# VH-VL binders against Regulator of nonsense transcripts UPF2 (UPF2), part 3

Target 1, 187 residues: Regulator of nonsense transcripts UPF2 (UPF2), of Arabidopsis thaliana (Mouse-ear cress) (f4iux6r469to655)
Amino acid sequence: RLLQRLPGCVSRDLIDQLTVEYCYLNSKTNRKKLVKALFNVPRTSLELLAYYSRMVATLASCMKDIPSMLVQMLEDEFNSLVHKKDQMNIETKIRNIRFIGELCKFKIVPAGLVFSCLKACLDEFTHHNIDVACNLLETCGRFLYRSPETTLRMTNMLDILMRLKNVKNLDPRQSTLVENAYYLCKP
Short names: E, the ipSAE of ESMFold2; O, the ipSAE of OpenDDE; V2, 0.75 times the mean of E and O plus 0.25 times the DockQ between their complexes.

## First folded at step 1 (VH-VL)

Design e10 (framework fv_emicizumab_arm2; at its last look DockQ between E and O 0.58; V2 from the best seeds 0.00; counts 0 for: pae E 11.1 > 2)
Fold by ESMFold2, look of step 2:
Structure e10 (fold): chain C 187 residues (1-187), chain A 120 residues (1-120), chain B 107 residues (1-107)
Amino acid sequence: as target 1 above (187 residues)
Amino acid sequence: QVQLVESGGGLVQPGGSLRLSCAASGFTFSSYAIQWVRQAPGKGLEWVSSISGSGGYTYYRREVKGRFTISRDNSKNTLYLQMNSLRAEDTAVYYCARSYGYDLRYFDYWGQGTLVTVSS
Amino acid sequence: DIQMTQSPSSLSASVGDRVTITCKASQDISNYLAWYQQKPGQAPELLIYDASNLETGVPDRFSGSRYGTDFTLTISSLQPEDIATYYCQQYDNLPLTFGGGTKVEIK
């Protein structure tokens, strides 16, 4: 019942209200159901990802298995899809990586996972992985660039991205996408 | 709850064109990939085309690529299939179907179908 | 393309019988397989997703399983309302492909 309200939480107040109500239904079964519902967020509803990540961050102190299960599911999904060329999965890949990025900004996903995902995309610089990398950077790249602990690693990754753009003949859409992601991180 | 209603089928001569529509309701249309699947009379199911929730990515079976164009208007909650250069082997009931769990892969809701007949 | 070989193409069984329908994938598809039921004159309906998970509202006499690239749909006790054609579908790679179907009738 409460899980059916998740897609409607399109504001900070709405997700916070649902989060408070959910605390009264805390059980192992309900926590697993919540994680599955959060994981299955609509692929094109990027606004929901930030609100879902906020809910996870709020619940992390009292329901420690929620963030751990969700992060493991997202990492498993990334690893299962990163080498696939099937265009059918591009929006799933984008949802996956944006969710990872949002959770990183809420300090649920460690930066190491984000850099591992980014490195995997840069190592195999395919049409899909360019879009995935750029979406990751648009979501959390500036956050990681401005964080002292991660500035050097982010700078090195951005340098690699720009070198790859300059030596590969990207189509105009992807060339623009890379440039926009770069300048969003380093205005 | 979730509803998908196809329309636009009919009789057309070989080489002709038709446009199918699928009206969606009961869910956030733009958040889901939608597919066209067809079934020739007395035959099995055949995937035809898919479109991502945003409309930015389209996919076609080999036999229809270049002839069919899938599109969507998220402001009208409507999916379209423009079919050009129709052939007799395109004769089928055409279903629109929604992906489950936000994956683009299997279909949790189907419309009732609309019949396309291509013959002289 | 991933070929889904479904068998048998048709079967007849008595009410109460255990019915088993199989699909074999031409390559590994993990658990990315669904089963659909299509009753005469109707659109298909989802029964099972991810090889073994029942869709909401599906009776528990239906079950699915996977062994490697072999997938089975089992009806533990066939009922009159289960008269339909059953299709498997893989969703591991494009093009999405269906099995040829299994028509189930009451003897």
Scores: ipSAE 0.005, ipTM 0.563, lowest interface PAE 11.1, mean pLDDT 88
Fold by OpenDDE, look of step 2:
Structure e10 (fold): chain C 187 residues (1-187), chain A 120 residues (1-120), chain B 107 residues (1-107)
Amino acid sequence: as target 1 above (187 residues)
Amino acid sequence: QVQLVESGGGLVQPGGSLRLSCAASGFTFSSYAIQWVRQAPGKGLEWVSSISGSGGYTYYRREVKGRFTISRDNSKNTLYLQMNSLRAEDTAVYYCARSYGYDLRYFDYWGQGTLVTVSS
Amino acid sequence: DIQMTQSPSSLSASVGDRVTITCKASQDISNYLAWYQQKPGQAPELLIYDASNLETGVPDRFSGSRYGTDFTLTISSLQPEDIATYYCQQYDNLPLTFGGGTKVEIK
């Protein structure tokens, strides 16, 4: 099965080849299956998300429902996870936010959604939200900071981040994480 | 193919210590959360502990917290469970199980288990 | 803690019979529910995930459904190889919890 090859696409060439092959299997059912697979199957390291995002971006021109479905699922998942009372599944949260970030770099996810996610984390700047915010910034923060249309908003968000770091008196690990994320975006 | 192989089980006295290992193969070990699940003789399944893919986050059931320590060595594709201050109620077959993906979700692959018997 | 109340604890049915096992969650767990099959002397195996999704390689006679906090595992036509104990498990919140199990035997 073609979708079973997704976890093995650890290079641009491999994902591009898979993408081309997938185009010949175009159907509504297959598009849904692909989206589900992309959403559920980062089976290897998080670096796969960049390749998956590339595939989505490539297919977006001819299969418009693929990016829309995937983005919606990721947004829904984010909203579900961010408001959970118990801090569970940090890896799920990290995968989710990094996927959103990677898709943003391909202009599949609107910058507005990224800022909404970031704001949600900053509004409740505790526990996993600190890690989620920093992972989001590490994924696409610099991209947005260097973009003329989003540099101001990102600058403001980074200022808020550093302010919160000081106000919340974070532990050494989280403090270091925040600082690294900040300087990665704003060298 | 995905494989998980537990080891380190045995007989130990109450108050004693034991270290279990789970050797993984057939997948990118560091990308998956791994758990310990135990089953007392003739009883049901009971979640014990979980560790995230990177090892940065660990979780424990209340009854083992402070006594058990879950850890992993991703360079060796191995999961560990250090069990201290063992009690009779800790007697069980201990399974290592992989979560689907990165998160603590359902367990798509299980080892065959290793028996831990705590008895005087 | 989220309690998973599984019923029945045991059942005996004939080959070809429809078998139903139920788990009730003490609170809303969405669809974060899995079903496992454990054959005698073996480790558990995943059957259903996310309440109703069939794991790859599992026969289609197995199915899962959800109604609120009630979850059902159904075997449409019981086969001899289905002799096992079945468990539900929620993964909505910590601690992860299992149902008490249902032992399925053939008459």
Scores: ipSAE 0.018, ipTM 0.583, lowest interface PAE 7.1, mean pLDDT 92
Fold by ESMFold2-Fast, scan of step 1:
Structure e10 (fold): chain C 187 residues (1-187), chain A 120 residues (1-120), chain B 107 residues (1-107)
Amino acid sequence: as target 1 above (187 residues)
Amino acid sequence: QVQLVESGGGLVQPGGSLRLSCAASGFTFSSYAIQWVRQAPGKGLEWVSSISGSGGYTYYRREVKGRFTISRDNSKNTLYLQMNSLRAEDTAVYYCARSYGYDLRYFDYWGQGTLVTVSS
Amino acid sequence: DIQMTQSPSSLSASVGDRVTITCKASQDISNYLAWYQQKPGQAPELLIYDASNLETGVPDRFSGSRYGTDFTLTISSLQPEDIATYYCQQYDNLPLTFGGGTKVEIK
């Protein structure tokens, strides 16, 4: 089927072609199937998230239920995992947060949700939450830092991140993750 | 069709070593966390170790930590369990089992198991 | 560690009987509980996941329910092929833990 081609869309041209073809199969049931397929992207296929986000952004003007369903599923997933002391879910958390970050760059996910996610991770600065926060910053931190509407908020969050890194006794891996994320946002 | 096939079990003396393998087919191996679960003769199920789909995250029950090492080769669709410093209480059938989805969760598919006997 | 207390350890029932097996978690595990069936000499098979969801291909006489930290597996009408040991398993937190098992036999 058409949705079976999603994992192969590793370029703007390929995802755009699939998006155009999808417009011919427009029904509520097909839109729900698409959202489910996008949400269930394999944890090892993070390179697809930017293309999937581009597809969602392209469809957003005429199929408003696609972005709203996907954002709701991602927010629900984040909230179900962020406060749990569950070491088993790290790869799912990383996929989740990177998808949120990619969608933020297309303005599908509002900046407020991204800052909420980041703050939740900084408030409970655990091993996994450090990884999650750094992945989010690597994905959309520079975009948010460069946008006039979010520059100040982003600067404040980066300051908190560096303060926590300096106050907490982080191991070399964690310290390097934080520094890499910080300088990727604010070179 | 999803299939998991264990091998490498056998008789070993206390203090010895064995390496178990689990050959996977019928699914995208790298997208699933896989576990080792053991069962001593006539006893219940006991989780031993888990590995994430990427292989980047490994987990162990307390009693085997430092003695057992879980690993995977995603290019060969194969899971391994290196067992060192074996003890009589490690005697069990060892199953490999797939976690549904991406997280360490419930086990939707199990192999047949391979028997490890630690005895003099 | 999260302890899973399963009861009874064994039971004998007649074909057609309603069979109930219980599993109690030592703390709140939400719905992160699965039930497995293990027939003699065979590997376990998944019956129920997320406390109450029936796995594809499993007969509808099997059902699961939750009340707080108490979980129940019900076989509405026991059949000869249901002779097995049943295990609950939590996956809310590490280490993953199983109940002690319930051996179901026919009278």
Scores: ipSAE 0.006, ipTM 0.544, lowest interface PAE 11.7, mean pLDDT 87
ESMFold2 (binder alone), look of step 2: mean pLDDT 94; pTM 0.958

Design e2 (from e1 with heavy chain T100E G101Y E103G Y104S L105G W106S G107Y; framework fv_emicizumab_arm2)
Fold by ESMFold2-Fast, scan of step 1:
Structure e2 (fold): chain C 187 residues (1-187), chain A 121 residues (1-121), chain B 107 residues (1-107)
Amino acid sequence: as target 1 above (187 residues)
Amino acid sequence: QVQLVESGGGLVQPGGSLRLSCAASGFTFSSYDIQWVRQAPGKGLEWVSSISPSGGSTYYRREVKGRFTISRDNSKNTLYLQMNSLRAEDTAVYYCARDEYYGSGSYFDYWGQGTLVTVSS
Amino acid sequence: DIQMTQSPSSLSASVGDRVTITCKASQSISSYLAWYQQKPGQAPELLIYAASSLQSGVPDRFSGSRYGTDFTLTISSLQPEDIATYYCQQYDSYPLTFGGGTKVEIK
C-alpha cells in the first residue's frame, strides 16, 4: 500500500516521509516491488523523477539492492531504445534519460554511464537522439560541468555537441534545443 | 598519478583461452572509456576493443568479434579482456589505454606497460 | 575502414636536424588525428592530438599540421632522446586505425 502513495509524493517532505516508512518494510520481495514501481513511473510524470531519485539515494546506504537494480534496468532500457526510430518511443526515451540524469545528481548513477549515453546519442546525432542528448544535458550537464573530476570530459562533450550542430543539417527546433542545452551547462 | 597495469599474458595453444586484466589507479576509473590496443612482435599498433565507462557499450575490431569479450568492474578499478578461440595471429603485446577525448573514437593519453600473449603449439 | 598511410617507414638523421613524418588518410577525418612516440621496449606515449595540439609535458620542438587528408609531424631539432618509432592514429570513426609507423634513428 505504501507504493500507492508514490505518485502523490510531489515534495521533498512527502517523499522523505514515505522513505522513512518504507525502511520498516525491508525484505528482498519489497525491494524488488519498490524498484519496479519506481521504474514504471508514467511518461507524463517527469516531475516525480527528482523525488524518486532522492528516495533511492536515501535508501542506498542501507538497501544497496535498490539503486543497483534500478540503475541496471535504466541502462538496459537505454541500450534497447537508443537505435529505435519509432516515434512512439520518444516519451519513453525522455523519461529514461531524465531519470538517469536525476540519479546522477545524487551520485547513484556514475558519471561514466551518463557519458556513455551521451556518446551513443552523439555517435548517431539524428532523430530522437538529439532530443535525448539535450534532455540529459539539461538534467545533469551543469552538475557534471561544475564537478572537478568530470569538468574536462564535460567540456569535451560540449565541444563535440557544438561541432555536430554546425556539421549536421539540423532544423530550427533542433538547433534551438542544442543551443539551450549547451548554454544551460556553461556560465 | 595515473597508472594502468596489465597482467594475465602468457603462452597458450591455438584454440585456447586467456583472460587479461588491467588495474587502474590515480583517476576516477568509472568516468573513462578504456581501450585495448595490441602490437605483434616487430609490427605496428592495432586497436582491439573499447568499453564505455559503465560497461554498457562495447566495440570490437572485426577479427576478434565473437571471440573476445571486454568487460570492467568499476568497484575494483579493473578492466578485463576474455580471449577465446585464440589464433597464432593474436600473438602480441596487449596494452590497456585511457581515452580522455570524445568523438566517434578517441586518442589515448595514458598507456599501461603491456602484457605479452603468445599463441603457439 | 579508414586507412592511414605513413611515410617514410624509417629515416636516419643527425642531432639538430629538422625531421618530417607524413600520414595520409584514405578519406576525410577532419582534425581527428593523434601522434604517438614509442621508444624501444616501452609503451607508446601521446605527443599530439587534434592534429596540432601539443600534449602537456611534451617538448615544443614537436609540432603537427594538417592539409586536407595529409598530416605532418615535425621535430624542429632532433635530440638523442627522440630515437623512437612514431605512429599516427585517426579517431574520426570506428574501427580506430593507426599508421604503419616511422622508425627514427640517429646517423
Scores: ipSAE 0.000, ipTM 0.463, lowest interface PAE 15.8, mean pLDDT 86

Design e3 (framework fv_emicizumab_arm2)
Fold by ESMFold2-Fast, scan of step 1:
Structure e3 (fold): chain C 187 residues (1-187), chain A 122 residues (1-122), chain B 107 residues (1-107)
Amino acid sequence: as target 1 above (187 residues)
Amino acid sequence: QVQLVESGGGLVQPGGSLRLSCAASGFTFSSYDIQWVRQAPGKGLEWVSSISPSGGSTYYRREVKGRFTISRDNSKNTLYLQMNSLRAEDTAVYYCAKDFEYYDSSGAFDIWGQGTLVTVSS
Amino acid sequence: DIQMTQSPSSLSASVGDRVTITCKASQSISSYLAWYQQKPGQAPELLIYAASSLQSGVPDRFSGSRYGTDFTLTISSLQPEDIATYYCQQYDSYPLTFGGGTKVEIK
């Protein structure tokens, strides 16, 4: 089936070809299967997230349940994990937040949800939340900073981020992550 | 322990209403599609309705569309089936069932409740 | 709607026999088919998903196979505890549909 080809779609041409073929297999069960396949992208296959987001964006105009289901699953996953400090969850948290960021660049995930995720991490700026916040900023921070509708809020969040870096006793790795994320958004 | 427990079944007159509940425990309820499946006495299994994790997408078999409403309260880990305008042919044991975890098994049901009997009779 | 035709409706076999139940889809469903076991008075239990994948905890005497739109559930050596009604279910498209069931009894 078409879904077996998803993990191999490592280019715009491949994902667009699969997307076009999928449009001819309209069934509600198949849409649910697609959403589950997209959501369960391996934690180590972060390079697929941009292509999966492109597919969702293309399908959004005709199959509104696909983006709605995926966004809800990602939001639910974020909320279940943001307070957990178990080391085994870090790769899942990173996959989750980067997918949210990639979908934000296609306007599938609203900016408000991204800011809510970022605020949750900044409110408890320790442990994995530092890595999660920085990965989110690296993925869509520049997009949000350059968009007129979100520039001011993004500037305020970046100011808070740098203040927290300066007043928290961050280790050198964490401090470097914050600096890199900040300057990727606001060079 | 992963489990689903149905309740709310009973005897109801034709044209009446009944609300079924399904209490979930042992898994992250808000992350799974949940189903209602029914079985008339001495008959086979019949899919009734499906609901997405957020409750934003619902699906129904043709014969219950407009009469039955599936819903969920993720804060209470509970699934509901509001049944209106009940008919004799709706008489069945109603099961709730959880969608399977792996993406290539989406739509198969790995966990089932014990069922609750609905009898529509005068 | 996708119709699932299951055969036979019932069968009787001896302990140790190889039992075969078939299910035919009215149109292509790829491998999106599950098999369930239901014992009298109990809820159904998942045996096989994706046409041929064995569910955890299910004895390896159960197996599933696919040939086109024809699906088979095989019990390699029937045991007394296998007395039940077996159902196939397609999950390729809505509405989800079940086969009519096959009642397995011991002689």
Scores: ipSAE 0.000, ipTM 0.460, lowest interface PAE 18.0, mean pLDDT 86

Design e4 (framework fv_emicizumab_arm2)
Fold by ESMFold2-Fast, scan of step 1:
Structure e4 (fold): chain C 187 residues (1-187), chain A 118 residues (1-118), chain B 107 residues (1-107)
Amino acid sequence: as target 1 above (187 residues)
Amino acid sequence: QVQLVESGGGLVQPGGSLRLSCAASGFTFSSYDIQWVRQAPGKGLEWVSSISPSGGSTYYRREVKGRFTISRDNSKNTLYLQMNSLRAEDTAVYYCARWDYEGYFDYWGQGTLVTVSS
Amino acid sequence: DIQMTQSPSSLSASVGDRVTITCKASQSISSYLAWYQQKPGQAPELLIYAASSLQSGVPDRFSGSRYGTDFTLTISSLQPEDIATYYCQQYDSYPLTFGGGTKVEIK
């Protein structure tokens, strides 16, 4: 069906066209299938996350179960993965956190969930959590820093991030990731 | 032991100015946001202003913006609140409070009373 | 602005009673809520943060819970030293806002 075209939607025009066409074929079954297709985006197709988030935001006004189901699945996935240290999970963790960040920019994911995820990573600032925190900040950190409602918490979180960089045993790669993420938020 | 001690309160006429100070000890002052919270006599708590660890970012309640200026001197472990164009509704005990990065106030000073009256 | 509606405004109970204070947020704040205790003539002090986390040094008769946008502070067995005004505070978004306070008195 239309869902087979989803991986090819690599522009705003293409995702918007598919979104409009989907509105004509809406049903409960199709909404569940769409959410599953969006959630199961390949770990290597991170470039699609912004387009998928745009689609979800567009559909949110008339199909409230789509954003609700997707956000719940992403939150559950984050909570199941945040304490796992295995290298095999890093690609899944990055896909998860970047999707959460993209949805936050459309106000589908509340800022509180983003701050909760960031704090979980900062509380145990080692291993994959460093990469996850930096990917989250790279995705939506500047959006949150520039927003009056979240500037205060973002400013404090960024100050904590830089303090942790200096205190923890970060290798050169991790140190560079942190610096890049910080300056992307508040250059 | 974490301590915050406010000073500088007193009686001032409407339209007057006053500068409050908060002296910090027992922690690395330059690593924390510090807030001003006020409480009018017999009333509840009301957030007034906040300042980032470096002093580079400041925030204000709408009613005090443009009249109050928060600042800090990390070399002296001291926070300030410069209050200009004071109004009767600014009458309150002013507390400084340390801000945990989660957003709650984990340590408070004893407060200093500001009375704006003719 | 996020409005915090606290109830009751005052209550009186006997030593040993279970006391419940509620706080309702006008919109979702997740678990970003703290409870403070202010004794007469003193500065406020932190009791609970993140809706249910007990601050170090606070007696375990104090507890916090969350259901959606409804938050509850419970004192399982009221003691004389618990006479105070209690405030909730949301720290989800700016500006920071407090509840109106609940004055707890002993009969």
Scores: ipSAE 0.000, ipTM 0.453, lowest interface PAE 13.8, mean pLDDT 85

Design e5 (framework fv_emicizumab_arm2)
Fold by ESMFold2-Fast, scan of step 1:
Structure e5 (fold): chain C 187 residues (1-187), chain A 123 residues (1-123), chain B 107 residues (1-107)
Amino acid sequence: as target 1 above (187 residues)
Amino acid sequence: QVQLVESGGGLVQPGGSLRLSCAASGFTFSSYDIQWVRQAPGKGLEWVSSISPSGGSTYYRREVKGRFTISRDNSKNTLYLQMNSLRAEDTAVYYCAREPYDYVWGSYSFDYWGQGTLVTVSS
Amino acid sequence: DIQMTQSPSSLSASVGDRVTITCKASQSISSYLAWYQQKPGQAPELLIYAASSLQSGVPDRFSGSRYGTDFTLTISSLQPEDIATYYCQQYDSYPLTFGGGTKVEIK
């Protein structure tokens, strides 16, 4: 029953209330059900990702298997989708990468995974991978740029992105996406 | 002074298992993708597996997928290749190699290689 | 998988000769191609990356070029220490693939 309320948690108060109630369940089966529910967030409900990430971060202090399971599922999904070029996968790719980015801001996803995702997109600089990379940078790029541990690597990735934009002669939409992502990270 | 040193090779029977190690020094190991490349006696180079800096993303050639597992321990600056269900055609010198980023192209190939370790799969 | 067809399989040339080795990709790989030198009994060493960029410390007699999916490694004046097998490698997409190698010997 508690899981039926997840799609309605569109505020910090609502997600925090559900998180508190969930802490009383104390069952391994229920933790697996929660992870599955969070992972299966609809592609059209991107606004929920920040709230779900907040819930995971709160639960991480007492239920370490929840963040571990979710991160593994998201990483496996990214690796299965990054090479798929058909249009049906773009919304799923964007949901996946934005969730990874939101979890990174709570330090649930390690920075190394984010950089691996960026590398994969830059190595195969297709129209869809440009969208994915820009969504990731829009979500957590400034966070990583401003963190002392990741500033140098992020600066290098942003420089590569901008140079690839110039070399690959992107269309106006893609060029604008890259420029917006770049200046959002390092204004 | 970048160094990569492989170890763990040896003679093993078909169907057996072996774990290779690659000890890295002279650079920030946790910042680089690292690769396994093999070379059968008298034959050419063959890419085997890649691992991301955090160890979270891995890639494999088709013939070893499900049998080999690449992993790394950044606290020990060490890369591993767990090889299961070994076949005669896995006989080769196994190299580890480092892949840095290039500013123009986003990546470029393997700038430093280890000396290699020989794996022989034979009865 | 992207097949890398390297030719010739072997060649013999004299010291001072211009040597050309070619590598053809089965599909577009942009400039994501590297060349390696492997001397007998040794590990490979990177010579050229991004099709035409010379690795630091490599003599300037080595050069790389690209025309479409055709890639060329040139040694402008062959030296005795250049006796080795040379390999091309694409790093555009997984699985990463190498050419079959070209053994260079001196006459």
Scores: ipSAE 0.000, ipTM 0.439, lowest interface PAE 19.5, mean pLDDT 85

Design e6 (framework fv_emicizumab_arm2)
Fold by ESMFold2-Fast, scan of step 1:
Structure e6 (fold): chain C 187 residues (1-187), chain A 123 residues (1-123), chain B 107 residues (1-107)
Amino acid sequence: as target 1 above (187 residues)
Amino acid sequence: QVQLVESGGGLVQPGGSLRLSCAASGFTFSSYAIQWVRQAPGKGLEWVSSISGSGGYTYYRREVKGRFTISRDNSKNTLYLQMNSLRAEDTAVYYCARDKYYDFWSGYSFDYWGQGTLVTVSS
Amino acid sequence: DIQMTQSPSSLSASVGDRVTITCKASQDISNYLAWYQQKPGQAPELLIYDASNLETGVPDRFSGSRYGTDFTLTISSLQPEDIATYYCQQYDNLPLTFGGGTKVEIK
């Protein structure tokens, strides 16, 4: 019943109201159903990811299981998909990485996981992985660049990204994508 | 041939510290959450702490939170429990146990257990 | 915390008897319940998970069932090697909690 309201939560007020109601449901069954619903957000509903991340951050103080379960599922999905090259997976890869980025801004996803995702994309610098890395940087790269504890690591990762762009002689459109992501993080 | 072997137990005075180890073999250690469960002499089982496969997520029972720290070294296939400010009520055999499933859907049932290591807190 | 009340605390039965052990949860835990067997001086061993699923390698004489918040472990025909203490454990919510145990002995 409460989970049917998730797709309609298109404002801070609506998601916060649902979150308060959910705080009274502390069973593993209800927490699993919520995490599954959040994880299965449609690939075309990227606008919901910020609201869902806000909900998870709010619930984190009451229900530590929820952020833990969601982050593990997202990490497992990333690792499953990062090596797949076919076009059928690109929308799923983008939803996955943007959700990871949104959760990182609430400190639900640790910076270490974001850097691991970036490293995986840089290690296997394919067209899809370039899109994934750039989406991640567009979502949380500036946040990580401006955070004192991650500034140096972000700077190093961005330098590696630019070096790979030049060494791999990417086509002009891919090069532009990388440059846009870089300068969005580090103007 | 999944095996978990605990070590590090012994006699310690109240307020003292001990570090328990659990050496794992026969499975991909980093893929499984591992638990510490204790049993006081002649008493029942009591969950103490859990750690995720990556080591990023830890959980504790209320009475040990702030005193005990669970950690793991996946490169060495070893789990640790650092126990500080020990109390007489911490006296128990400590078992490490593997979650049957790595994910939350079926997690928190324990399919493999070590033989345990005895911790005695007494003067 | 979710309290698991196990009964009886001990029982004596003859080889071949049907043995029933009950565990009651203080609140709805769905099917998130496991049963363990602990023989004297040994570590516990998983028998049943998700209330009714038999763990691989466990004899078919063991079975689990659920009715609401009441859970039952049944041994259809008690064998000498079944002498042990049996524990239920809920895993619906933290902290994880165990029943007090049921000691099974042969008369």
Scores: ipSAE 0.007, ipTM 0.512, lowest interface PAE 8.9, mean pLDDT 87

